# VHH binders against Metal-independent phosphoserine phosphatase (IPSP): the designs that were tried, part 8

Target 1, 238 residues: Metal-independent phosphoserine phosphatase (IPSP), of Arabidopsis thaliana (Mouse-ear cress) (f4ki56)
Amino acid sequence: MGHEWIDAEREFKWSEDVKVESEVTEIVLVRHGETTWNAAGRIQGQIESDLNEVGLKQAVAIAERLGKEERPVAVYSSDLKRAKDTALMIAKTCFCPEVIEVPDLKERHVGSLQGLYWKEGAEKEPEAYSAFFSSQNDLEIPGGGESFDQLADRSMDALEQIAKKHKGERVIVVTHGGVLRAIYLRITQASSAGKLLNASVNVVHLRDQKWIIDSWSDVSHLSSVGFLQRGFDGDAKP
Short names: E, the ipSAE of ESMFold2; O, the ipSAE of OpenDDE; V2, 0.75 times the mean of E and O plus 0.25 times the DockQ between their complexes.

## First folded at step 1 (VHH)

Design f7 (framework vhh_lunsekimig_d3)
Fold by ESMFold2-Fast, scan of step 1:
Structure f7 (fold): chain B 238 residues (1-238), chain A 123 residues (1-123)
Amino acid sequence: as target 1 above (238 residues)
Amino acid sequence: EVQLVESGGGVVQPGGSLRLSCAASGFTVSSNYLYWYRQAAGIERELIASITSGGSTNYVDSVKGRFTISRDNSENTMYLQMNSLRAEDTGLYYCATKLWGHYSPRYTGMDVWGQGTLVTVSS
């Protein structure tokens, strides 16, 4: 008989008698930093684009902010380079040695609009442009693009799988404007998600199988860096 | 030309203190995240402390409350103050950073590493 064993058993019973509040899973959703194409008003979709100098500074600002908060147990990211680059900065600062890539967190494939400047889309690809702004959620964008429903379904599936692995924990997920918009609309059933700015921090909670928006489109960490008021992702379909 | 150089390693008794320095040359540290890694014999390098450009710090749990990372942008230098040293803190200590504008941040590795400085905690 040791005193260490008796003390451990007593402390174990104490934890069992504590009121168990329903566990909240916290997912911090980050929109990737500014890219050269965001700055140019050019539609990215699933085409690769690099973080520009501002985007790199934004990634640092996000990492600094998140590094001051509770440490996440994991960092997940879209496998598109701009999201991975943003996620790597966060992961290094938060002591998460690995970024877990999730293809289902990719930006919406916007078909024939990909690569075009927003100001030329209506003239060069009128059918795809019309489809993008349509209120019909099951309409696929011409040129191999996805419907809103297809995007939203895979976005929510990815979010639910991540949450299931991390019940009661805090995780960071780096993704894109269209994905964030889809998540917001599915959770709130609102008609608009507002502006989804580059490098914004957006927080959702899962509690008792119910998704809740805790905070949205927070760019307070960017006061010294700046951000675009518009761009493809910042102008995501209302 | 771009380099980090560590100093301040040595032999100390358990419970002792050491301050490591890491001097940067060929670039300015003011806009960079700075990192300290530790490599024990037979074990891969482990990230133990970081400091952001704004001064926010993170630590691995085993060193929290004992180690303090800091920076002096005017001297282009980073520090690791190590207190209450334990035998398990013995290892080779590296400072490291990721450069912007030179390499894409998509790489998980660091762009610049110091040569390492040995810390031995023994009786």
Scores: ipSAE 0.000, ipTM 0.185, lowest interface PAE 15.3, mean pLDDT 81

Design f8 (framework vhh_gefurulimab; at its last look DockQ between E and O 0.01; V2 from the best seeds 0.00; counts 0 for: pae E 7.6 > 2, placed apart)
Fold by ESMFold2-Fast, scan of step 1:
Structure f8 (fold): chain B 238 residues (1-238), chain A 124 residues (1-124)
Amino acid sequence: as target 1 above (238 residues)
Amino acid sequence: EVQLVESGGGLVKPGGSLRLSCAASGFTFSTYAAAWFRQAPGKEREFVSAISSGGSTTYADSVKGRFTISRDNAKNSLYLQMNSLRAEDTAVYYCAAYRSPFGTYLKSHEYDYWGQGTLVTVSS
């Protein structure tokens, strides 16, 4: 195939140049499955809590969904147990040999609010509660808590480091509502991230050093399992 | 009673092919992930290949491109098509199944059910 093969090589080289310019790193961000404390309306922050029966079913559902899609090259997770357990289900179903723990993907430390029920926060810890809902992004929550900026900075730093290791690849990252909200707001500069439901699939793309939200808060895989409709956990304003 | 029964082992020349089968009974096979492990004399049981309940597959580096794992849920069966066989592939081959999504598919202790094994000998 003399001349025809030479022309095909030039066409493939042109296609490769276009692909290099359009190279996309895909990060599938998953919020951990429902916990006993999520169901109780209790503030977790960085306190450990376990997936409840619904959360285990949600983790299986997301793992089965992701197992049918393009295989990820790696699974990363917050080192908090609820995220690790969700990630372990995903990793095993997707045949990833391990879950890589990233402490910077932990939920926001919400100081004195940790362990309280949301309904009692304003009365028991009024200063910490006001700090959490403040529009002042550099305000730390009393009791050793983080500001929104501290959370957002470490969340974006973790995301950038993961993307740098996996340029042009697909990876899964399991984390928490506060981290997902912070990532969304930093990428879009929107006023809200919407409801960030347990075991939701949220997809971000990095192309030419620019972050794009590809899809957000997808729970279509949970039709037979169900999920909590409480918006406070995922869409709370700082 | 839960059972996994392997068949199809035998003697084959280097470069030859064999197809192993595993028949599952006593549990809902379609909801389990399944795998092939092998054990050569004097060595530990090692991972060969796995297939999820949804049909996704993975292979050990040593067999990738030569072996193909597949399943037939209607027949409660698991298969391993082995091509381009080498002397190093000589081992007892075991069928295994798991449902727990926790742990790793690479380690034998993570599996719920095991077959008795079928011997594959590759020699000239």
Scores: ipSAE 0.077, ipTM 0.546, lowest interface PAE 4.9, mean pLDDT 87
Fold by OpenDDE, look of step 2:
Structure f8 (fold): chain B 238 residues (1-238), chain A 124 residues (1-124)
Amino acid sequence: as target 1 above (238 residues)
Amino acid sequence: EVQLVESGGGLVKPGGSLRLSCAASGFTFSTYAAAWFRQAPGKEREFVSAISSGGSTTYADSVKGRFTISRDNAKNSLYLQMNSLRAEDTAVYYCAAYRSPFGTYLKSHEYDYWGQGTLVTVSS
């Protein structure tokens, strides 16, 4: 009576890889509205300036756009006035109780160029002007200015800290052209970030420790308000 | 003339529900953010809930999960559905509206228009 040992081949049911849906962190980066200095072609850097009438209208347009989208959990801003004023409008419309100021989101300190007009920079401060447009990323701008690397390091650090705090959430960050350029170049490793316009909306995602540009230099919300076409272009000499 | 007129207040038992309404007239209500505030006896006026012109909503922590704000722009109306009412919800409820992007939605002085209020009493 041969006991046929039925080898019950235990079908190794591979545990269904619970695809842990990677949480996406969304950061909406906003360049502040147009200032009097932007309109005049004057180099601001970290000098304080006010939004002009167009800039105020732009800020309202940004706020209205973002107010119709998913509600952010927080609004961050550079501590410079032109960014803060833009951020405050956004915060109110999106029902954020306050704007969180982050000093590392300040515009690039551009040394002795600050306060000059772009058209006169090469003549009045040729060394600083040359440094600003240099391909050497570790070159500091004379007069106490930052190198591109210094700007990029602090900008990315701020971005990463914000993302870490708000994993899987949506946040708004109001900042400046130089900062946005630096962030773009660090994320993409591209040779150019293109033109960055005042009041532009820029969306980046963090997924699985990787930064992705979702949209860049979007100004579709400004159709009724208008914008300066020259924008911010740190990649090419004027 | 600009008017906001609240209605729907009354006496309700704890755990009960009420729906407040606010009728707007004399201005383009659809372009305004709107909010509910309340003032209990002997207390300061406090923020309850707000809704943007686009329909986004926010709530005070004390009413989250119990109250729902909504609007009907075609009817120029604002609503507040109040469920699971508590004794501490007893107050005069006010509707308000603002359009200015300046300031904060939490501060009553930032609102352009106010209703006269409707009394809600929660008592056993």
Scores: ipSAE 0.340, ipTM 0.724, lowest interface PAE 1.4, mean pLDDT 91
Fold by ESMFold2, look of step 2:
Structure f8 (fold): chain B 238 residues (1-238), chain A 124 residues (1-124)
Amino acid sequence: as target 1 above (238 residues)
Amino acid sequence: EVQLVESGGGLVKPGGSLRLSCAASGFTFSTYAAAWFRQAPGKEREFVSAISSGGSTTYADSVKGRFTISRDNAKNSLYLQMNSLRAEDTAVYYCAAYRSPFGTYLKSHEYDYWGQGTLVTVSS
């Protein structure tokens, strides 16, 4: 049995990951997956709340996306459990040996607002609520809360120290909506960072001491899993 | 020479309050994370609280809501306000400092500099 002709084909099909220029540091910033308090509209700040079932599926989706891209050399995380749990999923899928905790990437302490539902904040803690939404960047939130400047200073310092350690490399950093907002506003000098959605991917580059936003608030990996439309809205109300 | 010197320890009854201080010298304190650890006789040294150079705070579960860590970089000082004290808070309290922004701050081996300790006794 056989064919009359030999069917010979040359196929050069190559699959390439996303490429990063060798002198640029690429930091993929991830907001943690959805938590039970996110779904409830409850203010976490530095209070712990667990990823819910949607949040765990979001962590899987983000890990699968990043596992198909250029492999990171390290995975960093806030020390809050919701960020660590998201980061652990990413690290396992990307074959990173551990998640490196960065306490200065912890969410903003929002003082007396922590634990309240957003809908009750203005009535129950009017001064803290006003401070959170204030344009005064050095105003601390009553109840031990941080000003925007305090948050942004520690967030940018942490980001710069990570970048310094990884010149020309790609790393993943899992953090929080407030931290992402602060980073965006410090880099761009914009008036708003937009929606900072759970499990969003946000990419920044550092080249020659200059920060560049490559992409922001990308949730394309969540089409089947879903996400809360509210996002982080601390810089503007819906 | 680097020094961390704790003070403010003493005898206090249960439910009372005490404020610990740690004076830092010989290094740039403001660029370090700082922490309190404690060790009771016959037990391992355990984490109490930390504050990053950027002001982020972390507390052991056993002290959350009762203890408050703070720092004053102008005075090169670290503080621990201890309220609602219990007998199980009895220990030697150590001040420690750590330069790296990475890690949990929970592990004693991460810390570069240590004080000699101050004794806190909580007894009826």
Scores: ipSAE 0.016, ipTM 0.515, lowest interface PAE 7.6, mean pLDDT 86
ESMFold2 (binder alone), look of step 2: mean pLDDT 83; pTM 0.855

Design f9 (framework vhh_sonelokimab_d1)
Fold by ESMFold2-Fast, scan of step 1:
Structure f9 (fold): chain B 238 residues (1-238), chain A 124 residues (1-124)
Amino acid sequence: as target 1 above (238 residues)
Amino acid sequence: DVQLVESGGGLVQPGGSLRLSCAASGFTFSSYYVGWFRQAPGKEREFIGAISSSGSTIYYAVSEKGRFTISRDNSKNTLYLQMNSLRPEDTAVYYCAAKGPIYSWTRPSAYDYWGQGTLVTVSS
């Protein structure tokens, strides 16, 4: 208000004032459908677990939703079975010939916490539990677990490699709560990623070398199926 | 059965304001980028601005930045254009449009679905 400036943006022009076309690469990030261990509040990490009946219905709902949108050029997935099975349903419905497995999209290795129920972690593995909830990003979880930085680095590396291969295109990537949280925090520098529900659709854009969160934790396609509203979803908090 | 229906156009005096609405049906509105274009007599269809599916990113044509504001309400499947400080040069048919999530915010050809348009006339 208190200064004089010339605002060329107020000058009316029909065609010349349109900004140069900006190519947007769209990556649709999907958290895998619900597993028996998700429903039980049991920590999976990199241990294999199968989609339960609800998770299978969620995978169908995601696939039907995405099948009505623009067709993706590729479907990528973590090589863990729950993510792969979710991705296969999507690929089939979207007429993609294959699911491309990316090991760097695996869930965080949470060390000695893997296989425990969240409610018993503090008592049975207090050091690993403390490490998991720590704000120290370079702290590895005891028992062969990864630090947040190690997870975030490989997650962002995978995301950037996929984006580089698919500039200006739409792709689907099926992964896990910890990976999604890491991506969100690296893009936004926020202190929390909110709830990362099973079978949620999350969209990120790469435009002019800048990552943007377009939408997050969208479960509107699950109104007839349901999702876990209580307990441990993709967030670190109980 | 995709429909986009614009409303709120009309005659307004120079310096006045108008709010346009675009009601969407027949597709998952919350998954689409949506935007506004206008076409003046004898000219090509020109970009005004667009908003991403979540509303997190809004892209404006340089000439409209500061006078026009785009917003959306996904719970109502509605896109809005708030136009302030209107000029005779803003006289045009205003269109809402929806696109899938592939590049080009600004090119009309990138948009898959279009409304019928609503006429805005700025004259005293």
Scores: ipSAE 0.000, ipTM 0.128, lowest interface PAE 17.1, mean pLDDT 82

Design g1 (framework vhh_gefurulimab)
Fold by ESMFold2-Fast, scan of step 1:
Structure g1 (fold): chain B 238 residues (1-238), chain A 124 residues (1-124)
Amino acid sequence: as target 1 above (238 residues)
Amino acid sequence: EVQLVESGGGLVKPGGSLRLSCAASGFTFSDYAAAWFRQAPGKEREFVSAIYSGGSTTYADSVKGRFTISRDNAKNSLYLQMNSLRAEDTAVYYCAASPEDLWEYLTSGEYDYWGQGTLVTVSS
């Protein structure tokens, strides 16, 4: 009945076919839930630790949030237990059949600092402590630890391999604070990644061979979980 | 030598306002997250508010909308603007700071450095 309206609809359809947006690969990066050692202020590095009661609640909150969003085609994780347990909760809620373990997504090996409380690091292991806070990116941490560059290289390599396998798709990757910081700094070339809370959701996009930070350090799903108040109570308590 | 020194506490009537200050020395304050905690008589220490090095803030539900945390990195200072004060806000208020890089391995609330506190009394 209205040829003018039909012509307008045809033109809009044609312009939509011509407006080909570049294919986006979306990687949802999750920091594992809180552990007993996180709550104690104890340096984990690559030492195994378990999610505590707060961490389990955080894992449920992440899983519920991600379960309401677009379904991921895969869930990847560091093979360290805290990351794997967080990932298993996400995979189950998102109806993914398995968690794919990636050793290159392990937390930084921080050498002689591993197992110490942060408050005692400077006194007990001054050289390793100084190395950790050094701006020298190729400096390995004493006691078999990694340099920032070694961590960042393996983290980016893992991220790129995952992206190549899942071009144009959405995947979830569960990892650790040091890995997330390394990825952020390599993508942005910024001097700081800011605070990376347990169970934070961080989103990166690969578009036209360029990495982009879509969102970072999102903890909105934790408003019903006392992550800050609980941790503050534990940290402030004598 | 690391030091945090609080000031600005005092006696105020319900509905009044106070501004607390915390002066940091002996470390690069701009690299640190900072927070306010309080401890009322006979109670455990509780979280009030935090501000990250980049300026993002968080607040305890009990103070949200009434208190505002801010920082001035050029002056190595942290502030807490307290409005609409209530009797239950009566407490010793503590400043705390922690390197954000440590938080890659720590619970979100861990703080390495603490001040000695400043007393706030809300009474008629």
Scores: ipSAE 0.006, ipTM 0.225, lowest interface PAE 9.2, mean pLDDT 81

Design g10 (framework vhh_lunsekimig_d3)
Fold by ESMFold2-Fast, scan of step 1:
Structure g10 (fold): chain B 238 residues (1-238), chain A 123 residues (1-123)
Amino acid sequence: as target 1 above (238 residues)
Amino acid sequence: EVQLVESGGGVVQPGGSLRLSCAASGFTFSSYELYWYRQAAGIERELIASISSGGSTNYVDSVKGRFTISRDNSENTMYLQMNSLRAEDTGLYYCATSGLEYWLDTPSGYDYWGQGTLVTVSS
C-alpha cells in the first residue's frame, strides 16, 4: 500500500493533537485574449492565430490584475500562440521566469470545422457540424477531430498533473474555451459551463483530492478594455 | 451539449402547407430567443421569424400572415407553421438560438444552428 495514503490518513483523520489545516491548491485558469479569428467569428480549434489589438490590451489588463493578487509560483500555457502570448504577459508581470508549455492544454481539434466561419459550418461541413453539437460524448468530429471525452480526459489529466506538482500553491494556467468548458463540466456534472469570455479569470481549488469551482468567467478587470459580448461588441462583422 | 434538430421539410405544391419542428436540448430552452432562418441556393441566409422567451413574435415581410412561429417550453420544441407556400419559399430552413455558451475560441454572441431541413415548393 502507498506511503502517501498513510501520511494523508495520519494528518487529516487520526492526529487531532497534530491537526493541520488542509492544504488548498489554487489554479487560476485564464482564457487567452481575443484574436482576429475570434472577432471574425471563425473557428480556430488547433489552427494558429494571433491576438488582435483588443486581445493585447486584454492580456495587459489581466496581467495587471493578477500581478496585484497573491504571486503564483508558476505559469503554465497551451503551446498555441494565442495562449502562450497571453501567458508571457502574465508571467512577466507576476515575476515568473518562464512559461511552461503543456500540449494537452491545446483547444479541441474540431476536424473539418477548423478554419471555417461559424455561419458556414452547417452548409460546408454538415457531418462535422452535427458531430460537434451531438450529445454523444465519444463521437469524434470528422476530419481528424476529437470527441468531447478525448478533450475532457486530456484536460483533466493536465490539470491533475499540474496540481500534483504544486500542492498548497497558487499557479496560473492559460488555455482555451473548449478546455475550460470541459474542465467545468467534469468538475460540476452540470449541463452548461456558461459564458467563457476572452481573458476571463476562472478559479478552481483542489482540497483533499476534490475539485471545486471557486469563481467562474470573471471579466471585472476588462471594464475599460472591452470584450466580445452579444448586445455590446456582439458577433464579429466585416 | 447544445443540439438543435430540424424536421418536417419536404416537397409541396404551391398553395400547400408544411409544419417544421426544431427539437432542442442542452440549454434552458424557455429562457432564450429562438429563430428560423432560410437559405436558398446562391442567396445569403435570411432571418424569417423569431420568438422571444416571453412569446413575442416577429416576421420578415415576405412571410407575414402566411407563417406562424410558436414554442412549447414543456417539450423543448419550436415550430414554424407554413401556409400558402410559394415557389420563392423553397430553401433550407434552419433553427437557431444565441448567447448560450462560448467555447472553441469563437465569439461569445455567436448563434447556434441546426443542420437544416429542406423545403421544396414545386408543381
Scores: ipSAE 0.012, ipTM 0.233, lowest interface PAE 8.4, mean pLDDT 81

Design g11 (framework vhh_7zox_3)
Fold by ESMFold2-Fast, scan of step 1:
Formats: sequence, structure tokens, C-alpha cells
Structure g11 (fold): chain B 238 residues (1-238), chain A 123 residues (1-123)
Amino acid sequence: as target 1 above (238 residues)
Amino acid sequence: DVQLVESGGGLVQPGGSLRLSCVASGFTFSDYAMGWVRQAPGKGLEWVSDIYSGGSTGYADSVKGRFAISRDNAKNTLYLQMNRLKPEDTAVYYCATYPDELFYSLGEGFDYAGQGTQVTVSS
């Protein structure tokens, strides 16, 4: 027997008119904070990259925002360092004792493009570049890369497994732009997922076996910190 | 699909001027940072300048004080005014957007640089 930090007694309030509504599972999806490679315009994929000074400040700002909202029962993360480091900051502030790593939440493996600057991809790796931007969803990127369908399938599977463990609860999941895009497109069937800025807060709900987007691309917590609007050079930060 | 079309290059004498243009389509131009990169013969890509959605600008030390980047959001066009050109400025100049925001937003393909526009500074 024992108690975890997340098992702390929570105040529960019943209204005068008790409403029985469908259980809503809330998943707060966070894109990791800015990295040195994000700032450089360099393709990360599944290669490790560290949060830069801005990314560390973004992680603090997310943590402070989420720490003032309804407390999550768990924090999940991609096992890539940038996502895990962002998640650790959130977990500390939200009184979650550990971050639960989920390898299926890793960014897309983009094959031979990994480690290249976006500006050189078309010239150095034309086949991999063409595959990445192809509308053919089952096309794998040369060099051991994943298709969009492979990414989207594992992303949705991970999301569904997390939701199954936490019906009616709030959880936080820290992941990557490609994963967030895949989740958005699978839920909405839209042609675009909008801007997926570093350290954005994105909220999805599962109600009666239906996924819905509650809010997307929220960076209001970054008003004093800034976020990346550009590639690797220059000095403009909001 | 995203398209970037560069123009305005040519042959110019040292000390001369050129104005490059890049017409963008297929995305919400005003929301994205835009830049210029160049590739001299036998060299790698070199960042030249960028301009953010809010209008702030950055320049490589090699061009600072000589080049000016600007944008016209109503025309979806990026510009590079190049003054006091030197032989070392000889390169193919490519228009670029920063793809971390763009490719996740669009879900579609885009062309980073197209064919670029050749700038030759020689007498």
C-alpha cells in the first residue's frame, strides 16, 4: 500500500442539480520546447537535440500554466530527450512524480533527411525529400524512414491506449510536430493542421468513442518568453 | 502546393545594384518567416538574410549595411535589395521559408528553393 502524489485527495463538488454527462477524457498535447536544431532549421526526426535557452524558458512557462489548471493524473512523453526534458519540467510543477515514456510518441523517422538542414534537403537527398512531401500516405522515406500512415497509426494507437487507461481524467502528453499533425489530420480529416509552434498547448477530447479537437496551437502562456517564427538566423523573438 | 519563384538576378559590375524578388503561393505568406540563402560556385549554402512575420530583420555579417530585405504581404512577395555588390556576392540566390512551421501547417509538399536566380558580379 501507498499513495502517489497524484493520489492526493481532491475536492469534489456536486451541484444542486446533479448532471450525469458522458465521461470526457481530456488529453493535453504539448509540442516540446525549442531546440538548438529547431532554431538552426535542421531536420531532427528521431535524432537527439537539446532544448536551447528559449526552449528551457518555454518549458517553465508551460509548466506554470498547466500547474494552475486542473491537475493531470499523469504525464506521458516521447522518449526523445527534447520531449522528455519538457515533460520533466511539467511533471515537477504538476506534482506528478515521474514522466511515463512512450516510444510510439517519437517524431517521424524521416530517413536520409535526418541531420540535414531543410534548405539543403532537395539537393542532397532528392528521393527522400520527394517522399517526405509526397501525397502518397503509404510511401516510406528512403534511409529507414516511416510513411505518414505508419506515423499516424502509431500516434493514434498511443493516444487511444493512454485514453483507455484514463477514462474521464486529464492527462498531459509531450510529443513532436509530426505526431501532432498526424493526430489532428486523423481526427478532423482536414487538409491542414495549422501552425504547430514549439511549446504550444493543444487539447483533444474523447467522448462516447469520438475524438474532437477542443483547442489547438495555444501559445498564450509564452507572452513573456517568445517562440520561433523563423529558421536558424536572425534575432526576432516575440 | 507551396511555390516560390525567384527573379531579378543578372550580370552586374562591382559596385552595382540588383533587386531580387520572390513570389510565394500556396500558403498564408504573412504568417511565415522568409529568407534568402545563396550558393557560390563550389561552396555550400550560406544564409544571407531573413525577415519575420512581424517585420524584424537579420543579416549575415558579409552583407550587413549593403543588402536590405523587405516583404509585401499584400503581393505575397519577398525582396532583396543588393547594393555595392562585390565579386564575392556571385552566387545562385534562393528564396526560402522556414519549414518547421510550414510543412506541419500545410500537410502538403513544397519546393524549398526552385531553381533560384543567378547573380554574377564581374567586369
Scores: ipSAE 0.007, ipTM 0.199, lowest interface PAE 9.1, mean pLDDT 79

Design g12 (framework vhh_6qgx_2)
Fold by ESMFold2-Fast, scan of step 1:
Structure g12 (fold): chain B 238 residues (1-238), chain A 124 residues (1-124)
Amino acid sequence: as target 1 above (238 residues)
Amino acid sequence: QVQLVESGGGLVQAGGSLRLSCAASGFTFSSYAMAWFRRAPGKEREFVAAISGSGDSTFYTDSVKGRFTISRDHAKNTVSLQMNSLRPEDTAVYYCAADFSYLEEWGTSAYDYWGQGTRVTVSA
């Protein structure tokens, strides 16, 4: 014998007016395709760099994948060339008339580290390198760089403004690893955002005033193209 | 699977010495720069020292230059930090890290390749 007749307050009565669930706003976050500087292990920050041959193929692959899904109502992008070029390929394939540039979606300004190879950062710019790896989220990187909090605040502000314009709709946003990591950490309060490869698809939903990670670090569309494989188990970059 | 295990911490008096060691496994050790960071009580994590993959180049924060020496042993897959002339302000938990920071996304306090740390306490 059940307890159904003594737990009436748990009953959902279909005869009453059904409350419509809040619409889901879907934002598809894309990390730009691979650049010559990504391949070289060189710190870009807000310095311009171009998609390399692999990056161009990645842009085509992601555009083809997204073109088979629900059509986005808009494509937004960081105004840095690598993100804009990736976004233009997506917009063309998805039949969006233009890419809307958002300066607040630029990669973190990493101060005097910009233009250096990662392997030489500690030697050439020890104070900026120390600031970059500091757990102090309000510490700015020397040389005009941003703190993590400044990056995360502008990234979330941009995301909120885009969501406000597109309630219940699907949009695509092309940006950078640091921005994606900041968004993930602000939404989840996790200690890690995982591996964010070039041209990865990352999906966030805004539902009932709550941000949710729907999917993250998806590179299934790159199976025929390839990407930089960086690992901790001896798959060191050549 | 990447593993970094620190050891060698302890309690010493000002002017004393300690040698920290970090045992690395699960990756090609010689291909990566290795670094030591520390977090003092009530402070944020800060860079201390780094050594290149080849071992030919070493880097130090100004407050430890001339007192601390970083080295690596490729045969043992270890990186060491020799700390001399210790001061009360060197009191911290010391962390070993492999430098995978060539990804633009690495700028936060979260790292999968971070060791558990070893505690150093310097009494006055």
Scores: ipSAE 0.006, ipTM 0.309, lowest interface PAE 10.1, mean pLDDT 80

Design g2 (framework vhh_sonelokimab_d1)
Fold by ESMFold2-Fast, scan of step 1:
Structure g2 (fold): chain B 238 residues (1-238), chain A 124 residues (1-124)
Amino acid sequence: as target 1 above (238 residues)
Amino acid sequence: DVQLVESGGGLVQPGGSLRLSCAASGFTFSSYAVGWFRQAPGKEREFIGAISYSGGSTYYAVSEKGRFTISRDNSKNTLYLQMNSLRPEDTAVYYCAADSLEEYFLGTPSYDYWGQGTLVTVSS
């Protein structure tokens, strides 16, 4: 039977030499469009606010960009209205039949800071402002707020559950600045996530149980729409 | 265009005092909360304290309360950190930061404008 064993050895050798490429799960993370409260410098947290005229134009710009790329199999969103409204525009343009709401993708509950203007936070709610800027990641914000660890844990759990359902597929997830920063910090172990503008596109990949940042804070689709100018002189750039 | 420039760092003996300054330009300084952070060798960046837009409210991390005082002069676009009773454990690079939070929901601390830092060494 010499030929039988020779063929088995060749097949074994060839299978050992075959390059095995892992399938990649692609999650496109989108920060919701600009709201009336973003424009007013007002802390939203988990309080409802609506997309403003700029935010609606940003949602259209994202939807047009994503509609030209590979079609996603699903669109997920925070159940807060601003994220949901951004996601609905994307889903319509990408021919997804519905937006799947995920409460664990909500923005951080920032306790007694919610509803305040940034300019008044330290004066009106010093203990909550304190807790927010503390280096202690397990410190909850007074007024029913979450710690950073609570936010980061639920954000990563939501990401992992979505990835588990969509192995090797492309999905879109619409969420908030705090969730995006938490995801970035958990994936990279970095001390900072950089700028996260309204309607930014951020891409993460899951490959062999490892999360990788593929691209981050991409606003190239907003060149014709614009984004919220920070409270600097009109000619100043950050 | 946005610049924060720290100064006043240097070598100081234990028990000594030092005043850091942060000169701000390229933005409406009086419209922003500003704060101080530090980073010691081999450690993560640590929040020291913040001061409100008007200067009427200050907040300090518990470990620094009573030894450090934050103040600001909006007419000079300058932030200050007065450090008293300095200890070797206070050795760090000190950073001035401005809060640009008007465009973000915050789930994490987000001071988006940073200075380059000034080194404070507390040693005999």
Scores: ipSAE 0.000, ipTM 0.214, lowest interface PAE 14.9, mean pLDDT 80

